# VH-VL binders against Ubiquinone biosynthesis protein COQ4 homolog, mitochondrial (COQ4), part 42

Target 1, 235 residues: Ubiquinone biosynthesis protein COQ4 homolog, mitochondrial (COQ4), of Homo sapiens (Human) (q9y3a0)
Amino acid sequence: SDGAGPLYSHHLPTSPLQKGLLAAGSAAMALYNPYRHDMVAVLGETTGHRTLKVLRDQMRRDPEGAQILQERPRISTSTLDLGKLQSLPEGSLGREYLRFLDVNRVSPDTRAPTRFVDDEELAYVIQRYREVHDMLHTLLGMPTNILGEIVVKWFEAVQTGLPMCILGAFFGPIRLGAQSLQVLVSELIPWAVQNGRRAPCVLNLYYERRWEQSLRALREELGITAPPMHVQGLA
Key: E = the ipSAE of ESMFold2; O = the ipSAE of OpenDDE; V2 = 0.75 times the mean of E and O plus 0.25 times the DockQ between their complexes.

## First folded at step 21 (VH-VL; framework fv_recaticimab)

Design b2 (from u1 with heavy chain T102I; at its last look DockQ between E and O 0.78; V2 from the best seeds 0.70)
Fold by OpenDDE, look of step 21:
Structure b2 (fold): chain C 235 residues (1-235), chain A 122 residues (1-122), chain B 112 residues (1-112)
Amino acid sequence: as target 1 above (235 residues)
Amino acid sequence: QVQLVQSGAEVKKPGASVKVSCKASGYTFTDYYMHWVRQAPGQGLEWMGYINPNSGGTKYAQNFQDRVTMTRDTSISTAYMELSRLRSDDTAVYYCAREGKINYYWGYFDYWGQGTTVTVSS
Amino acid sequence: DIVMSQSPSSLSASVGDRVTITCKSSQSVLYSRNNKNYLAWYQQKPGKSPKLLIYWASTRESGVPDRFSGSGSGTDFTLTISSLQPEDFATYYCQQYYSWYTFGQGTKLEIK
């Protein structure tokens, strides 16, 4: 263990061998139980290094992405002005995000801290990815049920190229019934892929600057179409 | 009407520090980034950095990274720029400037302070 | 860092003249997301602060006379004064705000 102290809060320095073992173990566990978000997180951190570099470099070349990398905005209960969000007009990004959190009983604080990325800036990138996940649910109009999660994962896979997203997108459907699987393959996955390709990199959005923006307007700006109706009924 | 009012002229010795203030009015202070730009006598404009008044986040130009500190007091809608270890070549007019936005895209400086003359002389 | 090259450094003209100032960026300042050029033009009179004239390469700031126009895209930009007025004698600066913020060296417009 090279005696270099942690690079950031919660950083756990690991050897290549350790990372390999963590990757293998977390992959197996994530396949066994896709609801193990902690294992998905470990898998992302241990396998995503190259992809994270690409994402970071992309962000650096984007005017808004560069500012995000510089200012390091965080999405947590401590950083969000919930009172402000609640006071925003119905249909605004901020109000709809808050609604999403409430309806789905999700907290921004449930996101696991980054631990196994051996670069401080890349650690932030993956942290930002995690924290923006719920925002993507809001943006795409996807619930947190299994179908909604798979759709978001496909979108993320297309947008980021992260191995964990790709794996999650492919293996997520394994436990679905025949009817759900058919809808997923015939309608939802194509929708997610199409929108993922069309939309600009969603990590380059400074969401905290857009709370007042109409969600509809934002979707239009990004080229995101309305979700297929079947996502809400097939839970 | 949007106004940026800066503090008065300063005369400093080499090695000293100077702190310039910029009081904003006519808009919500925390909704706009505040930038600092300086201009040496007879020279062009040089960007120094910015502060996000809402978060306190800052970005400094490379030439000033180790000498400049930008802060704000949201209670009085005032931004501050402190430059330390002053040199003779720091003699300039220092401006605060608001970054404008259109449809959630930012970048240009739409309002400027009147400028603060800082003279560094032995 | 994006370098802004402004030309000419100085220009002499008469009232009523058409004046053109050019600005080149070392890389494109066209943002693909919104299809806007992250370029602004400022006017500065002696002893005064800079004044915004043009943003997004071609949009006039409110209150700016119609004789001022901005054009260009990518790396090459132009500020044009169609008919120079006495109050237009000043120094003009281009600025990119695509990747942080950098200014051209300025163009001093003097009376002939």
Scores: ipSAE 0.605, ipTM 0.855, lowest interface PAE 1.1, mean pLDDT 93
Fold by ESMFold2, look of step 21:
Structure b2 (fold): chain C 235 residues (1-235), chain A 122 residues (1-122), chain B 112 residues (1-112)
Amino acid sequence: as target 1 above (235 residues)
Amino acid sequence: QVQLVQSGAEVKKPGASVKVSCKASGYTFTDYYMHWVRQAPGQGLEWMGYINPNSGGTKYAQNFQDRVTMTRDTSISTAYMELSRLRSDDTAVYYCAREGKINYYWGYFDYWGQGTTVTVSS
Amino acid sequence: DIVMSQSPSSLSASVGDRVTITCKSSQSVLYSRNNKNYLAWYQQKPGKSPKLLIYWASTRESGVPDRFSGSGSGTDFTLTISSLQPEDFATYYCQQYYSWYTFGQGTKLEIK
């Protein structure tokens, strides 16, 4: 709605016309440079309203998802106890997540804050999705390079239906070389789609209660199989 | 030894507030959710809500939503339940209960405090 | 909210009797993700705090005698005491913890 003030921290209220322009511009920019994560975030926030409602509604129907919506946990530098994560057993979710952050030189705080979602609860849902996206790299064993990101996008597209995930899954491969594209089409996409259909919705998992859990045990619980190959260094 | 020790009995007038404490020992306080359950004389158990002591996040049962506040002080491993605008039918024993961890899912109540009797009387 | 109904409200029995208490939920408490029934049973003796007996519908808590058993799935659950002992005279509560937390109204087990 036009003229509404901020609904949450960092909220930028926008008109439907402004959202349309932001969606078109961010889509064009994300196709031009898929590493413009800020433009991918703008695209997700301006085009995903109906899908965010569907995701929120399914979270409400799931007992664990409802607890997450109630408590609004965050995965960030300010909420993580890095010393505790480092003290966990080898192969635990928390230890492997910390290894992922170190190896890929990323932080849970690198994602842009939610700005253009005009509903406070849906803004939390997309924020949680972004934090879970980083966890998915650990769960799926995928690096943050172009090939790894595309594989995660295929998984997410199957699971969430978010327009930005669907667009990333279909149009992200345009920038891949022939070897990476062959591996993607023949092995990685079938694996991602199969696992995306088999696994429960990953937004309904309360990761903050599970840092001590073996990553292998968690993958088995979710029906997530090992990737057919390592993708580090391919793209 | 896991132990939950609650504050002593209270007598209150209608319209007042009461704050019951629950001090935890024998485990890492921030690792386990704390619940509050009450029992009116001769009646059954009634769940009031919980607090996540790590984050401070709460959930209250609908019939207490407008009158209850649950807090904690992690420095002294203590949870609190405050019930305001007391009525005579709030006379009950109030228990704190720890939620057990079971395969990383939420769970049942494995340890209970001794109970705190709150009497609301004109 | 999931409503829990226990039957009977009270019963009288003698030492050595086999006792059955039922609990019915208004909605299924079976979580398909882990295939567990989120149903617990508690025992409460007069003047005491409740004590956990059974969780996940059928798993005994540590230190609970094997004469206590739980069964059922979905919406219909049963607590059975196979050979009643003098210390078993108490009030028994079922509780769902699938979607938030709700207790049954209790079943008072008295000496006949």
Scores: ipSAE 0.749, ipTM 0.901, lowest interface PAE 1.2, mean pLDDT 88
ESMFold2 (binder alone), look of step 21: mean pLDDT 93; pTM 0.951

Design b3 (from i6 with heavy chain N103S; at its last look DockQ between E and O 0.71; V2 from the best seeds 0.65)
Fold by ESMFold2, look of step 21:
Structure b3 (fold): chain C 235 residues (1-235), chain A 122 residues (1-122), chain B 112 residues (1-112)
Amino acid sequence: as target 1 above (235 residues)
Amino acid sequence: QVQLVQSGAEVKKPGASVKVSCKASGYTFTDYYMHWVRQAPGQGLEWMGYINPNSGGTKYAQNFQDRVTMTRDTSISTAYMELSRLRSDDTAVYYCAREGKVSYYWGYFDYWGQGTTVTVSS
Amino acid sequence: DIVMSQSPSSLSASVGDRVTITCKSSQSVLYSRNNKNYLAWYQQKPGKSPKLLIYWASTRESGVPDRFSGSGSGTDFTLTISSLQPEDFATYYCQQYYSWYTFGQGTKLEIK
C-alpha cells in the first residue's frame, strides 16, 4: 500500500492508526487553541472521509458543483487579482471580500495545504471547503473573533456534517463569557441553523465568477438573512 | 466588434495531428470560456470541449478525451485545439465559439469563428 | 449525458408560413437555483458559421427578428418562426448547456 507515490502535491499517506493519532492530537490542540488553523486542518483531513464522499457526490450532481470539481478553482494570493478586486464597486462580493481580509488582517493563504486525505478528489473538496469558509464569513457578515467563528461553524455543521465542524460548533463555546454564550444560544445559533438549512450547498457556488455580483443580491439569491446583531461588539 | 478568426484549411494524412488556432479580438480574452465544435460534411454540430483561458482548465467531450488538447496563449489572445491520430472520419469543419456571460453562470455560444476545414485523406 | 432530439429532420414551407421546430432533452435542463432553462437555438446557413438566435429557451439575442420565438420548459422546447421570410432558409440546432454541452441533430428548413 505504502509502495505507491503521493496522490497529489503535499500528500502524506498514513495508516489508519496514524490517522487516529493525528485526529486525537489535532482535536485536543484545536480545542485548546481554536486559532490553530493547522490543527483544525489536520483534524478535518484525518476525519470526515465518509462525509466528504457525500459532499463530493452532491457536487457532482449539481451542474455548477460539477464544473467546480472539473476545473478545481482556487482562492489564493497567486490566483486572485487584488487590484481588480479593489477596483470593483462598493458592495460587490469581491470588494467586500477584500474588505473582510483587510479588516480582519487575514489572507486567502492562511490555510495549510491538504496533506492527509488519501483521495485526490476528496482532498480538493476539503481544500475548497476551507477557501469557502473564509468566503462564508463575508456572506454571513461574521467577523473572525471566537464568537463569529462559532456561529459560522454552526452554519457549516448544518450544511456539511463534517465532524470538525460539529466538534467546533459544540465545544467552541466553552471559551465564551456568559454574555456572549447567552446571545449565542438564544439568538445566533437559531439564526445560523435556519440559514444553514435554507441556503443551497455553498460548495456548489463558483465564487470566482461572481466577484462583480452585489453581495446583497447574492445573499438574497442564497436566502441568507442579516444576522440578528453585530457580533464585533460582543468580542 | 467581437471577432474570432481561425487558421486556414488543412489537409492531413491519417495518423497525423492538426492544430487549429482561434484569435480573439474586441473583448477581454481571459473573461470568456472558449469552446470547440466540429461539423462533418452534411452532418450536425458536435461539441468537442472547452478551455477556461484564465486558468487553462479544460473539459473534453468523452469521444475526444484521449486525442484532443486545448491550449491558449493569453499574450496574443489565441486559443488552440490539437487533434491527434487523425482518421478519415475526422474530416470536418472545426469552429471555435465563445461562451457568453449569463448572470454569473455558464452559458450559450454567442460568437463563432469562421470555421477551419480539416481534410484527412490518404 | 443529456441527449437532444429535434424534430422534424427536415421541413419545407412557404414564405409567410408559421413554422415550428421541436427539441426534446433526455433530462430536464431547468436549473432550480435560478429557474432558467439552459437551452439555446442556433441558425446556420450553408457555408456559414452558426448564429445564436435564442438563449434561456425564450430570450432573443440582440438583432434577432421578432418573428423568432422560443418556448417550453424542462425537457420539451419549441422554436417558432411566425411568418417565414426567404432569408430564413437554414438549418436550426437546439443546444442544452445545463450539464456540459450537447446539440440536437439539426432541422433543415427549405423555403419553397
Scores: ipSAE 0.717, ipTM 0.887, lowest interface PAE 1.3, mean pLDDT 88
Fold by OpenDDE, look of step 21:
Structure b3 (fold): chain C 235 residues (1-235), chain A 122 residues (1-122), chain B 112 residues (1-112)
Amino acid sequence: as target 1 above (235 residues)
Amino acid sequence: QVQLVQSGAEVKKPGASVKVSCKASGYTFTDYYMHWVRQAPGQGLEWMGYINPNSGGTKYAQNFQDRVTMTRDTSISTAYMELSRLRSDDTAVYYCAREGKVSYYWGYFDYWGQGTTVTVSS
Amino acid sequence: DIVMSQSPSSLSASVGDRVTITCKSSQSVLYSRNNKNYLAWYQQKPGKSPKLLIYWASTRESGVPDRFSGSGSGTDFTLTISSLQPEDFATYYCQQYYSWYTFGQGTKLEIK
């Protein structure tokens, strides 16, 4: 174990074998209990290295993505000006994001820190992905129920190609009832895939510079259509 | 009206440091990136870097990475550029410039300070 | 880094002349997401700060006379002054802001 100190805060250096074991274990646990967000995080970190590299390279080639990689913006309670967001007009990205957090009782601080990525920049990329997740819920108009989460995962899978997203997208439906499954397969998944393919890489959005932007305008800019109405009724 | 007002001319010796200020008015200081550009006598424009006044995030041009420090004081809407280990070839007019935006896309410099002449002479 | 190359480096012209300055980027500065060229033109008079003339390759800044126009896409750009006025004698710079920020070397427009 070459005594190279941690590359970043919370970094845990691991051998390839350890990573393999972590990947296998976390996959098994995530399949067993999809609500184990920590295991999903571990799975993402241990399996996502190649994909993260591709994402990083894509970000580097994008003017806004490059700035994000340079400035390393974080989305947390400590970095967000909640007062500012509250003062924004209804329908703005910032206001709607805040509403999302409140309605769904989620906090930006609930995101697990990156630990098992052996590259500081890639560690940031996956951290950014995690922190933007709730923003994607806001952007897509998806709730945090099982269906909403699956839809967002499908969108993320298409956008990022991350193995954990792909796995989550495929295995998420296993616990759904027949009716929910039908709606998911017939309407929601196709919608997520279509929008995921159409939209530019959402990691290349500097969200912190767009709080005042109308959510509608942003969706139009990205080519994201309104979510199917059935997502609200199946909660 | 948007205005960028820079500090006065500086004369420094080689090896010294210089700190130039740029006071912004007529807009929300934290909503726009502030850039620094210099121009040596009879030469072109050279981008030095920028600061995000809101976060304090910075990007420096490679040629200045080890010598330049950009800071801001949001309370007085002022950006600062400090250049250390001055050399004779650092003699130039230094400009602050606001980065403009259209529909949340950024990049061009829409307003400029009047410039600050820095002379490095033995 | 994207390198900007202007031509000519200097130009002599008379009042009323049509003037064209070219700028080439080493890489495309066209952004696919918004279909905009990340290119600006500046005017600088002696002893004065640069002034923005054109941004997004072809959009005139407010207050800029109609005789100034920008054109081009990708890697090749042109600033045109349709009828040169006495106040237009200055140095002109192109700038890309697609990948960080770089300027052309400048074009000095002098009176003939």
Scores: ipSAE 0.553, ipTM 0.842, lowest interface PAE 1.2, mean pLDDT 93
ESMFold2 (binder alone), look of step 21: mean pLDDT 92; pTM 0.946

Design b4 (from i6 with light chain S99T; at its last look DockQ between E and O 0.78; V2 from the best seeds 0.70)
Fold by ESMFold2, look of step 21:
Structure b4 (fold): chain C 235 residues (1-235), chain A 122 residues (1-122), chain B 112 residues (1-112)
Amino acid sequence: as target 1 above (235 residues)
Amino acid sequence: QVQLVQSGAEVKKPGASVKVSCKASGYTFTDYYMHWVRQAPGQGLEWMGYINPNSGGTKYAQNFQDRVTMTRDTSISTAYMELSRLRSDDTAVYYCAREGKVNYYWGYFDYWGQGTTVTVSS
Amino acid sequence: DIVMSQSPSSLSASVGDRVTITCKSSQSVLYSRNNKNYLAWYQQKPGKSPKLLIYWASTRESGVPDRFSGSGSGTDFTLTISSLQPEDFATYYCQQYYTWYTFGQGTKLEIK
């Protein structure tokens, strides 16, 4: 950690005190603006070490998870064939992922690189999780508005126990209006929790090998049910 | 039809290296993983490793980890396996095998090359 | 690694006989997410490369005669040839693909 050289590209070795300050600052910034995905990334990298070990260990025991850890696939503009994704049938995972990117005006490369994890393998796990987060919006049918992000955080908190997900799930609702808060508590949280408990770990899915798969069929395989209502426009 | 055509037989001395090629045809080369399996005379099948031809990602069996290198050239749909520091017990037939998939499930080997005999003798 | 053990190592039988080959894995190859057994069977005739017979423990590959069947789950698997034909003289291998890839040691089937 302190005084060690870089363990991977972009690595910034930090002391425990520096990690504590980064965790506090990034938590405050992420709670203030949940669209600060760079601050969510810093929070996850500085507070999630034990949880990342648990996630990595369960990936090693899973057939697809072990393959992902071995091959280290990335979801980025340099690795994706966007033309191929555009050519896929409507309703396929790849086509719906491309739609998510277009509608929200983001790219896979807008996510910050991993910096503060002092283990190369765990750095890959948090990086993969960050990339999979965009897939979760697609899988769960949740938009990137504040309400949709909170719902995804509840699912992630149940699945992973990551401190950044727990904080987002608990404190994100403070910024919601009354209508959105009512819908969140009465319908969306129960749905997210149920599906988070039922579904297998979504880090164990090799998405790059199944872009052509129907999103409906994939949801059925994972035990993910349709959201109770359409969330777009409620925030 | 799917075909995997391997390079010809080789005779090597101990300490040398061998590079076996496997040219694929009849399918999109980058969509299917390629595996290498060897069989010593009178012995069973031994998995050596695989390559993801799209990314170049590999996994090697532990016994070969420090001696094997698997590569590919996507422009000619060809996979390669190179085994270094050869010894007499590396005498075997070396096969390439395509990993099949149906309904987004994979792992079994649906097509095999004809095999390449490598003989290591002093 | 998952170790695969086949039984018997060799077997002699006559045309028309029912033949059973067993394969046992050192740990389960049943994947709970999709409820599939990650086990395949291959046939290898002398001087030839292996040929896929069965995958997912019980699914016949296209073009494989229906006298070949696979069964079992978890750690115990069986390949059955219901009525042995002269062309079935070969060595048979099981293979797991749950955690990486390993083959059984093979079962040599000789026609009596």
Scores: ipSAE 0.745, ipTM 0.895, lowest interface PAE 1.2, mean pLDDT 88
Fold by OpenDDE, look of step 21:
Structure b4 (fold): chain C 235 residues (1-235), chain A 122 residues (1-122), chain B 112 residues (1-112)
Amino acid sequence: as target 1 above (235 residues)
Amino acid sequence: QVQLVQSGAEVKKPGASVKVSCKASGYTFTDYYMHWVRQAPGQGLEWMGYINPNSGGTKYAQNFQDRVTMTRDTSISTAYMELSRLRSDDTAVYYCAREGKVNYYWGYFDYWGQGTTVTVSS
Amino acid sequence: DIVMSQSPSSLSASVGDRVTITCKSSQSVLYSRNNKNYLAWYQQKPGKSPKLLIYWASTRESGVPDRFSGSGSGTDFTLTISSLQPEDFATYYCQQYYTWYTFGQGTKLEIK
């Protein structure tokens, strides 16, 4: 262990061998139980280094992305003005995000801290990715059921190229019934891929500056179409 | 009407610090980034940095990274720029400027303060 | 950093003249997401603060006379005053705000 102290809060320096073991272990566990978000997180951190560099570089070249990298906005209960979000008009990004959190009983604070990325800026990028995940659910109109999660994962895979997203997208369907699988393959995955390709990099959106924006307007701006109706019924 | 009102002229010695204030009115202070730009006598405009009044996040130009501190007091809608270790070449008019937006895209400076003259002389 | 090169540095003209000022950026300031050029023009009179004239390369700020127009895309931009008025004698600056913020060196417009 090179005697270099932690690069950031919660950073755990690891050797290449340790990272390899963590990657293998977390992959196995994530395949066994895809609801192990902690293992998915470990897998993302240990396998995503090259992809994170690409994402970072892309962000640096984007006007909003550069500001995000500079200012390091966080999405947590401590950083969100929930009262403000609640006061926003119905259909606004902020109001719909809040609704999403409430309906799905999800907290922004449930996101695991970054630990195994050996670069402070890249650690932020993956942290931002995690924190924006629920925002993507809101943006795409996807629930937190298995189908919704798979759809978001496919979208993320297309958008970011992160190995953990790709793996999650491919292996997520393993436990689905035949009917759900058919809908997933025939309608939902193509929808996610198409929208993922069409939309600009969603990590370059400064969401905190768009709370008042109509969700519909934002979707239109990004070229995101309405989700297929089957996502809510096949849970 | 949007107004940015800056503090009065300052005379400082080399090595000293100066703190300039910019009071905003006519809009929600926390909704817009505040920038600082200076202009030496007979010279062009030089961007110094900005502050996000909502979060307190800042970005400084490379030339000022180690000497400038931008802060804000949201309770009185006031932004501050402090420049330390003053040199004679820091003699300039310092401006605060609001960053404008169109359809959630930002970047240009739509309103400016009246400017604050800072003179650094031995 | 994106460098802004403004030309000319100074210009003499008469009332009624058509005036053109050019600004070049070292990199494109066209944003693909919104198809806008992140370029602004400012006017500054002696002893006064800069005033915004044009933003997004071609959009006039409210209250700016029609004789002022901005054009260009990518790396090459132009400010045009169609018919110079006495109050237009000032220094003009271009600015990019695509990657942080940088100004051109300015163009001083003087009376001939």
Scores: ipSAE 0.611, ipTM 0.856, lowest interface PAE 1.1, mean pLDDT 93
ESMFold2 (binder alone), look of step 21: mean pLDDT 92; pTM 0.946

